VH-VL binders against Active breakpoint cluster region-related protein (ABR). Designs and how they scored, part 12

Target 1, 199 residues: Active breakpoint cluster region-related protein (ABR), of Bos taurus (Bovine) (a6qns3r647to845)
Amino acid sequence: VKISVVTKRERSKVPYIVRQCVEEVEKRGIEEVGIYRISGVATDIQALKAVFDANNKDILLMLSDMDINAIAGTLKLYFRELPEPLLTDRLYPAFMEGIALSDPAAKENCMMHLLRSLPDPNLITFLFLLEHLKRVAEKEPVNKMSLHNLATVFGPTLLRPSEVESKAHLTSAADIWSHDVMAQVQVLLYYLQHPPISF
Key: E = the ipSAE of ESMFold2; O = the ipSAE of OpenDDE; V2 = 0.75 times the mean of E and O plus 0.25 times the DockQ between their complexes.

## First folded at step 4 (VH-VL)

Design s49 (from rc6 with heavy chain N35S; framework fv_ramucirumab; at its last look DockQ between E and O 0.06; V2 from the best seeds 0.00; counts 0 for: pae E 14.6 > 2, placed apart)
Fold by OpenDDE, look of step 5:
Structure s49 (fold): chain C 199 residues (1-199), chain A 124 residues (1-124), chain B 107 residues (1-107)
Amino acid sequence: as target 1 above (199 residues)
Amino acid sequence: EVQLVQSGGGLVKPGGSLRLSCAASGFTFSDYYMSWVRQAPGKGLEWVSYISYSGSYTYYADSVKGRFTISRDNAKNSLYLQMNSLRAEDTAVYYCAREDYYGSGSYYDAFDIWGQGTMVTVSS
Amino acid sequence: DIQMTQSPSSVSASIGDRVTITCRASQSISSYLNWYQQKPGKAPKLLIYAASSLQSGVPSRFSGSGSGTYFTLTISSLQAEDFAVYFCQQSYSTPYTFGGGTKVDIK
């Protein structure tokens, strides 16, 4: 289900699953070494995701007992399984072009414009996630997760081409694909390293 | 005056090729995404392709992917559509259109400027 | 792809009539919906963007409403120059898609 549908249904600007996973990570996982980089148990992640999908009453109880890496994995999985990536497939080419701009002022203008071009639920959720990741990175001395590490983990998940474009990239040269992945990481890193925009 | 003036098109045999051109004036061409939209006779509108500001990125409808190529020359304020391996179902009036964006906060895209259209007929 | 279903396909109306055209999206497109007017032998003209915003120069008798999956274009009082075909178009994601069109003709 698209994020816009979820937020409408929940009457919340940020999906419940995102809010709860982030909250739990910040509560007891923010200093965990390799948080978001270390993979949780797949079965645990799937079980937790299923509970969220079913809107089960025991979600909070389950979260309290769940391995923190499974919770972190659930958050990543949520964004990965979105039918449309958080930063939208429509804007994917523009983000790739924007991050490649050589002029700093032009890049800033372009990247800020693109950020503002996101649908409201996408933008608000993205900003919510950015702030969380910044807080995680603040604990780098303990958890060993830098902004770059976090960008590497989330970049390709949040920003990805449409299925058609994805297929095209799979058939392209390995160097091109690698370049795209690097660009995806750089886009997220850019927003992690720059102050929030005003709207 | 902001305008798009099209040229090219005409009659071509199946399997043939045509190149459409669209000349922009009255605005900073490189500041806008550009698209092609076509309309078969008596039918609705079908988006064909768009191209990014610098031309670095392009997107195509599945119906034309692999056969059509959109390009632009910002120095000449020109948009192009190279159409190869043309089919009967490609017969349509083709429009170039400027994609503008509106609003504050969230920005919404729309085709606010259109060329006059050019007819492409693919027939044996 | 997002399918846009427009209704009715045609409507006959008289000058002064209120005309309403609907557009449904196969999935939520938020407010990323545009309306165009096309007269015979002419290129489409943008009327409404962002579901409800009137394009500059367009008469106030045109209005758009809706969000998510259901949208409407309304002509409050049909004028002679309004007989044309109208299209909705989603700009939420690629590929961009149009409704099938609604022909407004004279009764």
Scores: ipSAE 0.017, ipTM 0.600, lowest interface PAE 6.8, mean pLDDT 90
Fold by ESMFold2-Fast, scan of step 4:
Structure s49 (fold): chain C 199 residues (1-199), chain A 124 residues (1-124), chain B 107 residues (1-107)
Amino acid sequence: as target 1 above (199 residues)
Amino acid sequence: EVQLVQSGGGLVKPGGSLRLSCAASGFTFSDYYMSWVRQAPGKGLEWVSYISYSGSYTYYADSVKGRFTISRDNAKNSLYLQMNSLRAEDTAVYYCAREDYYGSGSYYDAFDIWGQGTMVTVSS
Amino acid sequence: DIQMTQSPSSVSASIGDRVTITCRASQSISSYLNWYQQKPGKAPKLLIYAASSLQSGVPSRFSGSGSGTYFTLTISSLQAEDFAVYFCQQSYSTPYTFGGGTKVDIK
């Protein structure tokens, strides 16, 4: 379901699954080598996601018992499986155009404007995730995960072309997907390197 | 100087309506969720409502849901609380308050700046 | 709704005393706990956010600790300006809820 529906139902600003997975990773996974890169067990990830989807209040017990890579994998899967990507279908073409700008000032103005054009639940959830990823990258000497590594993992998860948009601009499906993946990584990396600030 | 200045309080009869205003200055108003918190005479604090950055998302305490409407005008740097169908139990000092900065990335929703408060008295 | 129970409701103390106020949540709220000070006729003032982070401009004699369901606010050496009512507040889930308050008054 849409992130705005989830947050309203849960009576929270950020989805519980995002907040709980982030908290657990920061508690016991921040120094785990290859966190977010190393795959968790698929059945564990599916089981944990099902418990969150069911609004099960016993979720905290599962989190403490589960492999940290499965918890990290659950967060990635949640964003991947959103009906609309976190950074939205509507803004996808604009993010691709903005990141391609060569003038640094125009790029900054465009990228910051796009961020502020997100629905408030999407914006606050994205900024929550950015802060978490920066904390993970601060432990790069131990966990071996750089900002670029994290952008590579999460970029395509948070940004993807809609089915309609992909078909509208089809020249070569393989070429479009390959090129867009690199741009998706660059968009997330941009926000990780350029913290959003007050206008 | 970061400041919230309130107005619009007063005395109303049960069933009446009032609109409270909160004017922000010294910061970028649209970068913050905003809340209303009230305090009945001699009692503790009770959270009433919050509104998102754009004003598109709101939440209300059950005690006021369906009667109160929170809104904001980012161009005027102003927050509002429209109070309808007022009851004696709504008698309180009402505070507007600023939540966490949007770019903080860690949302503990602490109220770091408060208005001076405005008294609302609901009595026959 | 998450219930916040604050203890004691009132405490009489002298200048220089160590004062400890306790706040208990009816369910785990992680570190989503804030502390406020309110003086007569004034709006509340933020002292501590995220259970243990001191707000800018607040004297270092104030400290917060705890996580989950049990939290404390400590004033290490009470000053004359600290006689006030103190409130805890959870922001883990809406509706946000406050403790009943602790009045710190003169002995």
Scores: ipSAE 0.769, ipTM 0.889, lowest interface PAE 1.0, mean pLDDT 90
Fold by ESMFold2, look of step 5:
Parts: structure tokens; sequence; C-alpha cells
Structure s49 (fold): chain C 199 residues (1-199), chain A 124 residues (1-124), chain B 107 residues (1-107)
């Protein structure tokens, strides 16, 4: 389901599944070693996702009882399964080009303009997630998650080539890691290191 | 009495423009998402566009994206559809519709109130 | 886009008959399915929302059921005013899409 449809349905700027998963991680996952890096149990992740999809009254009870790595995994799964990545198909080439700029002032202008080009639901949700990931990284001495670790997890999750573009890149098992993944990581790392102040 | 009263429409040549209007009464217009839905003569229904209650979010069917613009004026309780670069396949009765919502956490997006419809004919 | 396939395209029935109309989605839409009635020359009228919930003012002879990919609208005892075209519509994701319609005619 497109993020704009979800935010319209909920009369909210950020999807409920995103808000609830982030809230739970901040309550009891901030000091979890390897949060977002460690995989939760796949069946727990799918069960929680299904409960959110059904708007089941048991959501809050399941959240309170569930392994925090499964909750982190549910958040990651939500973004991976969006029909269009959070940072959009249309802007993917521009993000990849912008992160490659060598002049710091030109890069900053370009990267901030790209954020302003996102639809409002995408931008607001991205900023919400970005603030959360910064808070996670502030606890790196305990949780062992640096800004780079978080960018490695979320970069490819939020910024992907379109279905047409990706078919050419992922034609064999030998392409398990590519140049695009490095750039995707660098885009998210850039925003974690240079957070947008004013929008 | 809750109602949507439409105006505009008519005959236009390909490439032309029209603006459709939909006037709301009997409810708090600014609390509702609004849609346009069209029906070609003798055919089924096709969703065209929606607009959020503040106007901050708009979405379009691919068939009209870039040519049609949905807008609203909450002070006038009015919904509009600006149709540019009209094509023969845009010939239809156009309905404005109110989207209602039920249940917590999700709004189901059913069209609970419809305008009477206005005919748009695009032919040379 | 989510394709909605509605069946049958037409049915002939008599007053008092039970009529069942089927709607299938090309992917799961949970319970985000709505049913409309349209009479000639008129705008559609909402009958059922959220797969099974009756809209206010709709007679109880109308009922909806289903979840996921398979849905039905049932008229338990057809009345004279029920001869119309019926449409299903998914509201799970944009673009919102309608079934092709089912015309209910007098036999």
Amino acid sequence: as target 1 above (199 residues)
Amino acid sequence: EVQLVQSGGGLVKPGGSLRLSCAASGFTFSDYYMSWVRQAPGKGLEWVSYISYSGSYTYYADSVKGRFTISRDNAKNSLYLQMNSLRAEDTAVYYCAREDYYGSGSYYDAFDIWGQGTMVTVSS
Amino acid sequence: DIQMTQSPSSVSASIGDRVTITCRASQSISSYLNWYQQKPGKAPKLLIYAASSLQSGVPSRFSGSGSGTYFTLTISSLQAEDFAVYFCQQSYSTPYTFGGGTKVDIK
C-alpha cells in the first residue's frame, strides 16, 4: 500500500505502524546491542505485520510482549515492502547523482533540494525516522550501532532503483552486493550527519 | 440536508479545457476528503482524483495526471476539477463524491455522498 | 493497480428471489471493499462499506461478506426497487478501482 494512502486513511502525518514500532524501540530497545542489525524471528515479524494490516485490537498488547528485535524487524519490513521506496523511484537517480558531488556547498544544496522534492507524507515520515535513528546512534557506546551501521541497514531499505531499473541490476546471484548499495548507504549517512534543520 | 450540487461541463473539442465545480452543503466540508469519479456512457466507474481536507495532499489516476488539477476552497464549500488537454476518452459523466471514514486507525474511503453528475463531451 | 473482477455481469430474477453477486480482487485488500447501487440516470448509492457493514438507511435484506480476495453481496429477498446495476470498489490503495458491474433485471 502507498504511504500516501496510509497517511490519508489514518489522518496522520506518519503511518501508525511506523510510529508504534519507533515508540517501542525508544522505550525498551535503545540499549539493545545490535538493534536493527540483529534479525528478529521471522514468524513474529510476519505476525505483527499482519496484526497491523488488520488493525487488530491486540496490536498494543502484542507490541508490549514481543521481542524488540522482531519489532525493529517489522519496521524494516514495512519500508522494504512499500510499493515505492520512501525516497521514491522518481528521485532515485537524482539522489545517486547528488551524493557523488565533490563540492560540499553544491552537495548540500542538491541534497536539501531533493528532500523538498518529496511528497509531504514521504518527507515527514523520513524526518521522523531520521530523528529516531539519530537518537539510537547517540547510545552507540551501549547498543554498538554507529551512524554508519544504521545507514547500512536503512540506506538500501529506503532508496532503491525502480522495478524497471532493478531488473537489469539483479539478473544473477553473483550480484549480491553492488556499487549502488554503497551509494544508497552514503545517502542516508549524509542526512544522519547533516540533519535538515528547516523545512 | 447533506448534498453536493455540481455545475460546469459541456461540449469541448480535443485539446480544450473545462472546469467542473461541486458545491457542498449540510455538512462541515473541510472535515472530508473529496474525490472525482467518472463514468463513460454505458461503461463502469473510474476514480479520477482525490484531495485531502486541507488540500495538502492530492492524487490522480495515471490517465489524467498532468492534465487535470483537483482543488478546493473550504471558505466557499466548493470542490473543483480543472481539465486541460482534453481527449475523446475523457468523455464521461463526472461525479464529485465525499469520502467517509469508519473505524479507528483506518477510514475505509467509501464514497457515501455523491453529486448528481455533469456530462463532459469531448469531440471534434 | 488492483483489478476487481465482478460476476455475473447480468442476472435475471423475480421479486422475492435471493441474489448473490461476487467480487474478486487481484490481491488481498483485507476488508477494504465497498458496494454501490446505481439506477439509470442516477449517481451511485453506497450500500455496504468495509465488506460487511450496512450504510445508514440501507434495508437489512442487503448484506455483504468476505475478506482478502473474495467478496459477496447478497439481496435476501429481491424487491421492485432493487433492479439496478451493482458495483464493488476497493479502497485499499490508489488508484481506487471498481468492478465491472452486475445488472439485476426483472425476469
Scores: ipSAE 0.000, ipTM 0.482, lowest interface PAE 14.6, mean pLDDT 86
ESMFold2 (binder alone), look of step 5: mean pLDDT 91; pTM 0.940

Design s5 (from rc6 with heavy chain Y101W; framework fv_ramucirumab)
Fold by ESMFold2-Fast, scan of step 4:
Structure s5 (fold): chain C 199 residues (1-199), chain A 124 residues (1-124), chain B 107 residues (1-107)
Amino acid sequence: as target 1 above (199 residues)
Amino acid sequence: EVQLVQSGGGLVKPGGSLRLSCAASGFTFSDYYMNWVRQAPGKGLEWVSYISYSGSYTYYADSVKGRFTISRDNAKNSLYLQMNSLRAEDTAVYYCAREDWYGSGSYYDAFDIWGQGTMVTVSS
Amino acid sequence: DIQMTQSPSSVSASIGDRVTITCRASQSISSYLNWYQQKPGKAPKLLIYAASSLQSGVPSRFSGSGSGTYFTLTISSLQAEDFAVYFCQQSYSTPYTFGGGTKVDIK
């Protein structure tokens, strides 16, 4: 379901699944070594995702009892399974072009303009995620997760070329991801390193 | 100086309409969700509506759904509340408020800047 | 909708007194709670955001605590300018809801 439909249904600015998983990770997972890098148990992730998909049964009880890596994995899976990536199919070519700009001022103008071109639910959810990831990276001495590590994990989940175009040009999932994966990582890393100061 | 300056209130009969305005200065208006909050004479605060950065997403309290419309003009740094089919229970001071969703610590969504308020009286 | 219950409705206190106001949410709102001060004839002013974070320019005698469903605003040493009504507000989900307010009268 599109993020705009979810937030309207929930009467929220940021989807409950995003907000609840982030809160739980910040509460008890910020010092977990390899948080977001270490895989949670697949059956736990699927179970938690199903509870959120069932429109918020008793999520809070389940969150308290679950392994933190499964909660982190649920957040990653949610973004990966969105019908359209968080940063949108429409803006994907512009993000790829913008991040490739060599002039720092032109790059900043382009990258900031692209944020303001996102649908409002996508933008506020992305900014919420950026702030969370920066807080996780602040604990790098303990959790061993740098801004680059987090960009590597989340970049490809937030940005990808359309499935139709990917199928037309590339022959395997590995080839599809390899095509632009470094640029996808660099886009997210850019925003983590250059957050909107007065957005 | 960051400020919100309001106008457009007044006296109107039940069933009438009014449009409230809120002019922003001293900050990048398009970077903030904006809210309307009201307060009936001698009563507490009641949230009325919010509008997203571009104006493409809006939400309303059940008490005003279908009658009130929130809108914004980012080029003019202005927020509006169009109030139709007004009822006696809509009598209140109406405040516009900026929602600081990004820079307010770990949890966003606080109303850090408020307009001075505009009185709306709905009376026969 | 999330209901916010404030207590007490009013309190009379002397300058220098410690004043405590409580706020209860009908369901867990984590730390998505704000406190506002409103003086007669004026717009509300943000005091505390995220349950415990002091807004810039607000005196250090104001503090907030709590999480989940139970929250407290404390004024450690009441001053003459603290005569006002205080409101809590949840920003956890829409519609945003306010507590009923607590009027602090200075003797």
Scores: ipSAE 0.165, ipTM 0.726, lowest interface PAE 5.8, mean pLDDT 86

Design s50 (from rc6 with heavy chain S56D; framework fv_ramucirumab; at its last look DockQ between E and O 0.19; V2 from the best seeds 0.00; counts 0 for: pae O 7.2 > 2, placed apart)
Fold by ESMFold2-Fast, scan of step 4:
Structure s50 (fold): chain C 199 residues (1-199), chain A 124 residues (1-124), chain B 107 residues (1-107)
Amino acid sequence: as target 1 above (199 residues)
Amino acid sequence: EVQLVQSGGGLVKPGGSLRLSCAASGFTFSDYYMNWVRQAPGKGLEWVSYISYSGDYTYYADSVKGRFTISRDNAKNSLYLQMNSLRAEDTAVYYCAREDYYGSGSYYDAFDIWGQGTMVTVSS
Amino acid sequence: DIQMTQSPSSVSASIGDRVTITCRASQSISSYLNWYQQKPGKAPKLLIYAASSLQSGVPSRFSGSGSGTYFTLTISSLQAEDFAVYFCQQSYSTPYTFGGGTKVDIK
């Protein structure tokens, strides 16, 4: 289900699953060593995601009792399984082109313009996630998660080529796919290191 | 200096229409969700509506849904509230207010800057 | 809609007094609670966001606490400029809702 549909249904600006998982991680997981890197139990993650998908259930008690790595894993899975990536399939080629620019001024101009081109629900959810990841990285001395570590975890979940784009590279892909994953990480890392304070 | 300056209030009869304006200066207007909040004479605050960065997404309190339309013109740094089918219970001071900008480190949707308010009186 | 119940509706206090205002949400709103001050004839002013974060430029005698459903605003030593109406607001879910207000009057 598209983010715009979810936020309309929930009467929220950011999907409830994103906001609740982030809140729980910041409350009791921000000093957890390897948060977002360490895998939660798969059955717990699937169970939690199912409860969020059934929007008539009270999930507060479940969140309090669940392993924090399962909650972190649920957030990652949510973004990975969106029908369209958070940063959109429409803008994927432009993000790849923009991050590859060698001139710093042109790169900044392009990267900031691309954020402004996102649908508002995608943009506000992305800004929310960026601020959360920055707060996690501020506790790096304890949790051992740098901005680069977080970009490595989340980059590929937020940026994916469309089915048509993916198939175009199927037979030449080993080096190209590796290069694309690196670029996906660099796009997220760019925004974490250059916060979009003023568009 | 960050500020919101309002205009467009007045006295109108029940069933009438009125358009409120809110002019923003001192900040990048297109980076903020904008709100309308009202306050009936001697009463508390009631949230009315919000509008997203581009203006493509809006939400309304049930009390005004179908009668009021929020809109914005980012090129002119202006926010509007078109009020149709006005009722006596719409009589209030109307405030425009901006939410926090998530990119600046806050995502709690606090209203940090408010307009001075515009009085709307609906009376026969 | 999330209901915000604010108490007391009014309080009479003297300069130097400690004033505490409470706000209760009908369901958990985490830390999505903001406090505003409104003086007669003026627009509200943000005092505290995220339940406990002091807004830039607001005197340190103002503090907020709480999470979930129970919140408090405290003025540790009331000054003459603090006589006003105070409102809590939840921003957890749309529609945003405000408490009924607390009028802080001079004794």
Scores: ipSAE 0.708, ipTM 0.859, lowest interface PAE 1.3, mean pLDDT 88
Fold by OpenDDE, look of step 5:
Structure s50 (fold): chain C 199 residues (1-199), chain A 124 residues (1-124), chain B 107 residues (1-107)
Amino acid sequence: as target 1 above (199 residues)
Amino acid sequence: EVQLVQSGGGLVKPGGSLRLSCAASGFTFSDYYMNWVRQAPGKGLEWVSYISYSGDYTYYADSVKGRFTISRDNAKNSLYLQMNSLRAEDTAVYYCAREDYYGSGSYYDAFDIWGQGTMVTVSS
Amino acid sequence: DIQMTQSPSSVSASIGDRVTITCRASQSISSYLNWYQQKPGKAPKLLIYAASSLQSGVPSRFSGSGSGTYFTLTISSLQAEDFAVYFCQQSYSTPYTFGGGTKVDIK
């Protein structure tokens, strides 16, 4: 289900699954070594995701007893399984172009414009996630997760080409694909390192 | 001057209908979400409904869902609230309110402009 | 729905007094919290948005603070025109909900 549909259904700015996973990570996982990098148990992640999908009232109880890496994994899985990436597939080419700009001023203008071009639910959720990741990175001395590490983890998940574009990339040179992955990481890192947009 | 001017309302029997209007001036009406908020006599504020820029999206409080309809005519800079199947508990002063967004990256919203209010009394 | 619990329901104060009103949310609403002032027979007036941002034209004696589930509105030095009812409101999720209100009366 698209994030715009979820937020509409839930009548909330940010999807419930995102809010709850983030809350739990910040509650007891923010200082966990390798948080978001270390994989949780796949079966646990799937079970938790299923509970969220079913809107089960036992979600909070399950969260309290769940391994923190499974919760972190659930958050990543949510974004990965979105039918449309959080940063939208429509804007994917533009993000790739923007991050490649050599002029800092031009890059800033382009990247900020792209943020403003996101649908509201996507933008708000993205900003919510950014702030969370920044807080995680603040604990780098303990959890060993830098902004770059987090960007590496989430970049390709949040910013993805359409299926058509993805297939096109797979048919291209491996080096080109690698460069795109790097660009995806750089896009997220850019937003992690720069102030949020003004309204 | 930015303002909202309300009209309509009055006394109606239970089960009856009323239509409230809210005329906007001094700003680009279509650039804002619009809301209705009501206040029963001597009570607090209760959000009733909002409508998106173009009117494509509407939301209602459970207490009025299925009975009230929010709409807008951007060409006339007007907001409406059609109230059907009115109940005694719907008795309140109804306010139209403009919803504006604030902040630097978080889309905080608040009701920054209010109409003067319209009294709706539902009584047998 | 998110319940907003406002306290106290009423407070008597004198001119020059520091007045603090509290608002608690049943769940985290981040900074999506607004404060309004309402005088008798008048529509509410926005005072604070985003928990701590002062609305344009509002005197600096008004301030808001807090995040998550706990918020406060403070009037540093109460003035004659400040006797009114104050409401908090969350804009984090629909339905938007208001606190029960706090009446600030003259002592």
Scores: ipSAE 0.015, ipTM 0.586, lowest interface PAE 7.2, mean pLDDT 90
Fold by ESMFold2, look of step 5:
Structure s50 (fold): chain C 199 residues (1-199), chain A 124 residues (1-124), chain B 107 residues (1-107)
Amino acid sequence: as target 1 above (199 residues)
Amino acid sequence: EVQLVQSGGGLVKPGGSLRLSCAASGFTFSDYYMNWVRQAPGKGLEWVSYISYSGDYTYYADSVKGRFTISRDNAKNSLYLQMNSLRAEDTAVYYCAREDYYGSGSYYDAFDIWGQGTMVTVSS
Amino acid sequence: DIQMTQSPSSVSASIGDRVTITCRASQSISSYLNWYQQKPGKAPKLLIYAASSLQSGVPSRFSGSGSGTYFTLTISSLQAEDFAVYFCQQSYSTPYTFGGGTKVDIK
């Protein structure tokens, strides 16, 4: 279900599953070595996703007891399985072109303009996630997750080509080394290093 | 330097209309969701409405839905509340309020900057 | 809609006293709880966001705690300028609802 539909239905600016997973990682995952890089147990991830889909009151208790890597995995899975990537299909070519610009001032203007072109629910959810990832990277001495590590995990998750080439089709390690995947990583890394919507 | 300056209040008869304005300065207005909050005389605070960055997404309290319209003009750094079909129970001080900037490390939708308030009185 | 219940409705205290105000949500709001101070004839002023984070420029005698459904605002040593009404507010989902307010009177 699209972000804009979810946020309207939930009467919130950021999807509930995103808010709750991030809050739990902030509480007890910030010092977890390899957070977001280590895979959680797949059955735990599917169970947690089912509980969120049902929107029952046991979610908070389940979150407190769940392995933190499964919670991180649930967040990653949510973004990978969106019917349209968070950064949208429409803007995908523009992001790919923008990150390839060689002039730093032109790149900055282009990349900031592209963010402002997102639908507002997508933009605010991306900013919410981005700030969380920056806080994770701030604790790199403990958790061993650099900005580059986080961009590698989330870049292809948030910015990907049309449905025919989405993660719903099997993705191999070779896709990570493609020119598109490298650019997808660089887009997210750019925003982690250059705060968007700055004064 | 960061401020919200309000105008447009006054006395109006039931069924009438008013338009409230809120002018922003000292910050990048288009980077923020904006809100209206009201306070009836001697009463507590009631959230009225918010509007997204672009203005494309708006939400309203049930008490005003269909009668009030929130809007913004990012080129003029201005927020508006068009109030139609006014009722006596709409009598209140109306505040515009800025939500916190998510890109600055906050994501709790706190109202960190408020206008000075505009009195709207609806009476015969 | 998420209902916010604030207590007490008023408190009378002396300069230097410790004052605690409580706020309960009808359902979990995680840490999406903000505190505001309002003086007569003035707009509300943000004191605490995210349940416990002190807003810039707010004196350190103010502190907040809690998560889920139960929250507190504490003034560790009441000052004359703290005479005001205090509101809690949830920002978890719309409508963003406020507590009924607590009037703090200095004896």
Scores: ipSAE 0.394, ipTM 0.775, lowest interface PAE 4.2, mean pLDDT 87
ESMFold2 (binder alone), look of step 5: mean pLDDT 92; pTM 0.945

Design s51 (from rc6 with heavy chain Y53W; framework fv_ramucirumab)
Fold by ESMFold2-Fast, scan of step 4:
Structure s51 (fold): chain C 199 residues (1-199), chain A 124 residues (1-124), chain B 107 residues (1-107)
Amino acid sequence: as target 1 above (199 residues)
Amino acid sequence: EVQLVQSGGGLVKPGGSLRLSCAASGFTFSDYYMNWVRQAPGKGLEWVSYISWSGSYTYYADSVKGRFTISRDNAKNSLYLQMNSLRAEDTAVYYCAREDYYGSGSYYDAFDIWGQGTMVTVSS
Amino acid sequence: DIQMTQSPSSVSASIGDRVTITCRASQSISSYLNWYQQKPGKAPKLLIYAASSLQSGVPSRFSGSGSGTYFTLTISSLQAEDFAVYFCQQSYSTPYTFGGGTKVDIK
């Protein structure tokens, strides 16, 4: 379900699942070594998603008792399974072009313009995620997750090339996506290192 | 200096209309969700409406839905509340408020800057 | 809609006293709870956001705590300028809702 539909249904600015998973990770997972890199148990992740989908009053009790890596995994899976990536299919080519710019001023102007072109629910959810990831990276000495590590984990979940898979042979598609994955990582890393201070 | 300056209040008869204005200065207006909050004489605070950065997304309290319209003009750094079909129970001081999700280092949607308030009186 | 219940409705305290105000949500709102101070004839002023974060420029005698459904605002040593009405507000879900307010009277 599209983020705009979810936020209207929930009467919230950021999806409930994103808000709750982030809060729980910051509460008890911020010093977990390899948070977001280490996989949670798949059945735990699916169980947690089902509870969020059911809007059950017991969700808070489950959140406090669940393995923190399953909660982190639930957040990653949510973004990965969105019908359209958070940063949108429409803007994907522009993000790839913008990150490739060599002039720092032109790159900044382009990258900031692209954020302002996002639908409001996508933008506020993205800004919410950026602040969370920066807080996680502040604990790098303990959790071993740098800004680059977090960009590597989340970049490909937030940005996706449309139509590439349908045109390329399996092996060729893997090579093309490998190259694009590096750019996807660089886009997220750019915003983590150059936060949009006056948003 | 970050500030919100309000205007447009007054006395109106039941069924009448008023438009409130809120002029922003000292910050990038288009980067903030904006809210209207009201307070009836001697009573507590009641949230009325919000509007997103672009103006594309709005939400209203059930008590005003269908009668009030929130809007913004980012080029003019201005927020508006068009109030139609006014009722005696709409009598209140109306505040515009900026929602500071990022500036305070948190996305908890707090109202960090408020206008001075505009009195709206609905009576016959 | 999320209902916010605030208590007490009023409290009388002496200068230097510790004052505690409580706020209860009808459902969990995580840490999406803000506290505002309103003086007579003035707009509200943000004191605490995210349940426990002190707003810039607010005296350190103000503190907030809690999560989920139970929250407190504490004034560690009441001063003359703290005569005001205090409101809690949830920003977890729309419509945003406020507590009924607590009037702090200084003896």
Scores: ipSAE 0.091, ipTM 0.694, lowest interface PAE 6.7, mean pLDDT 86

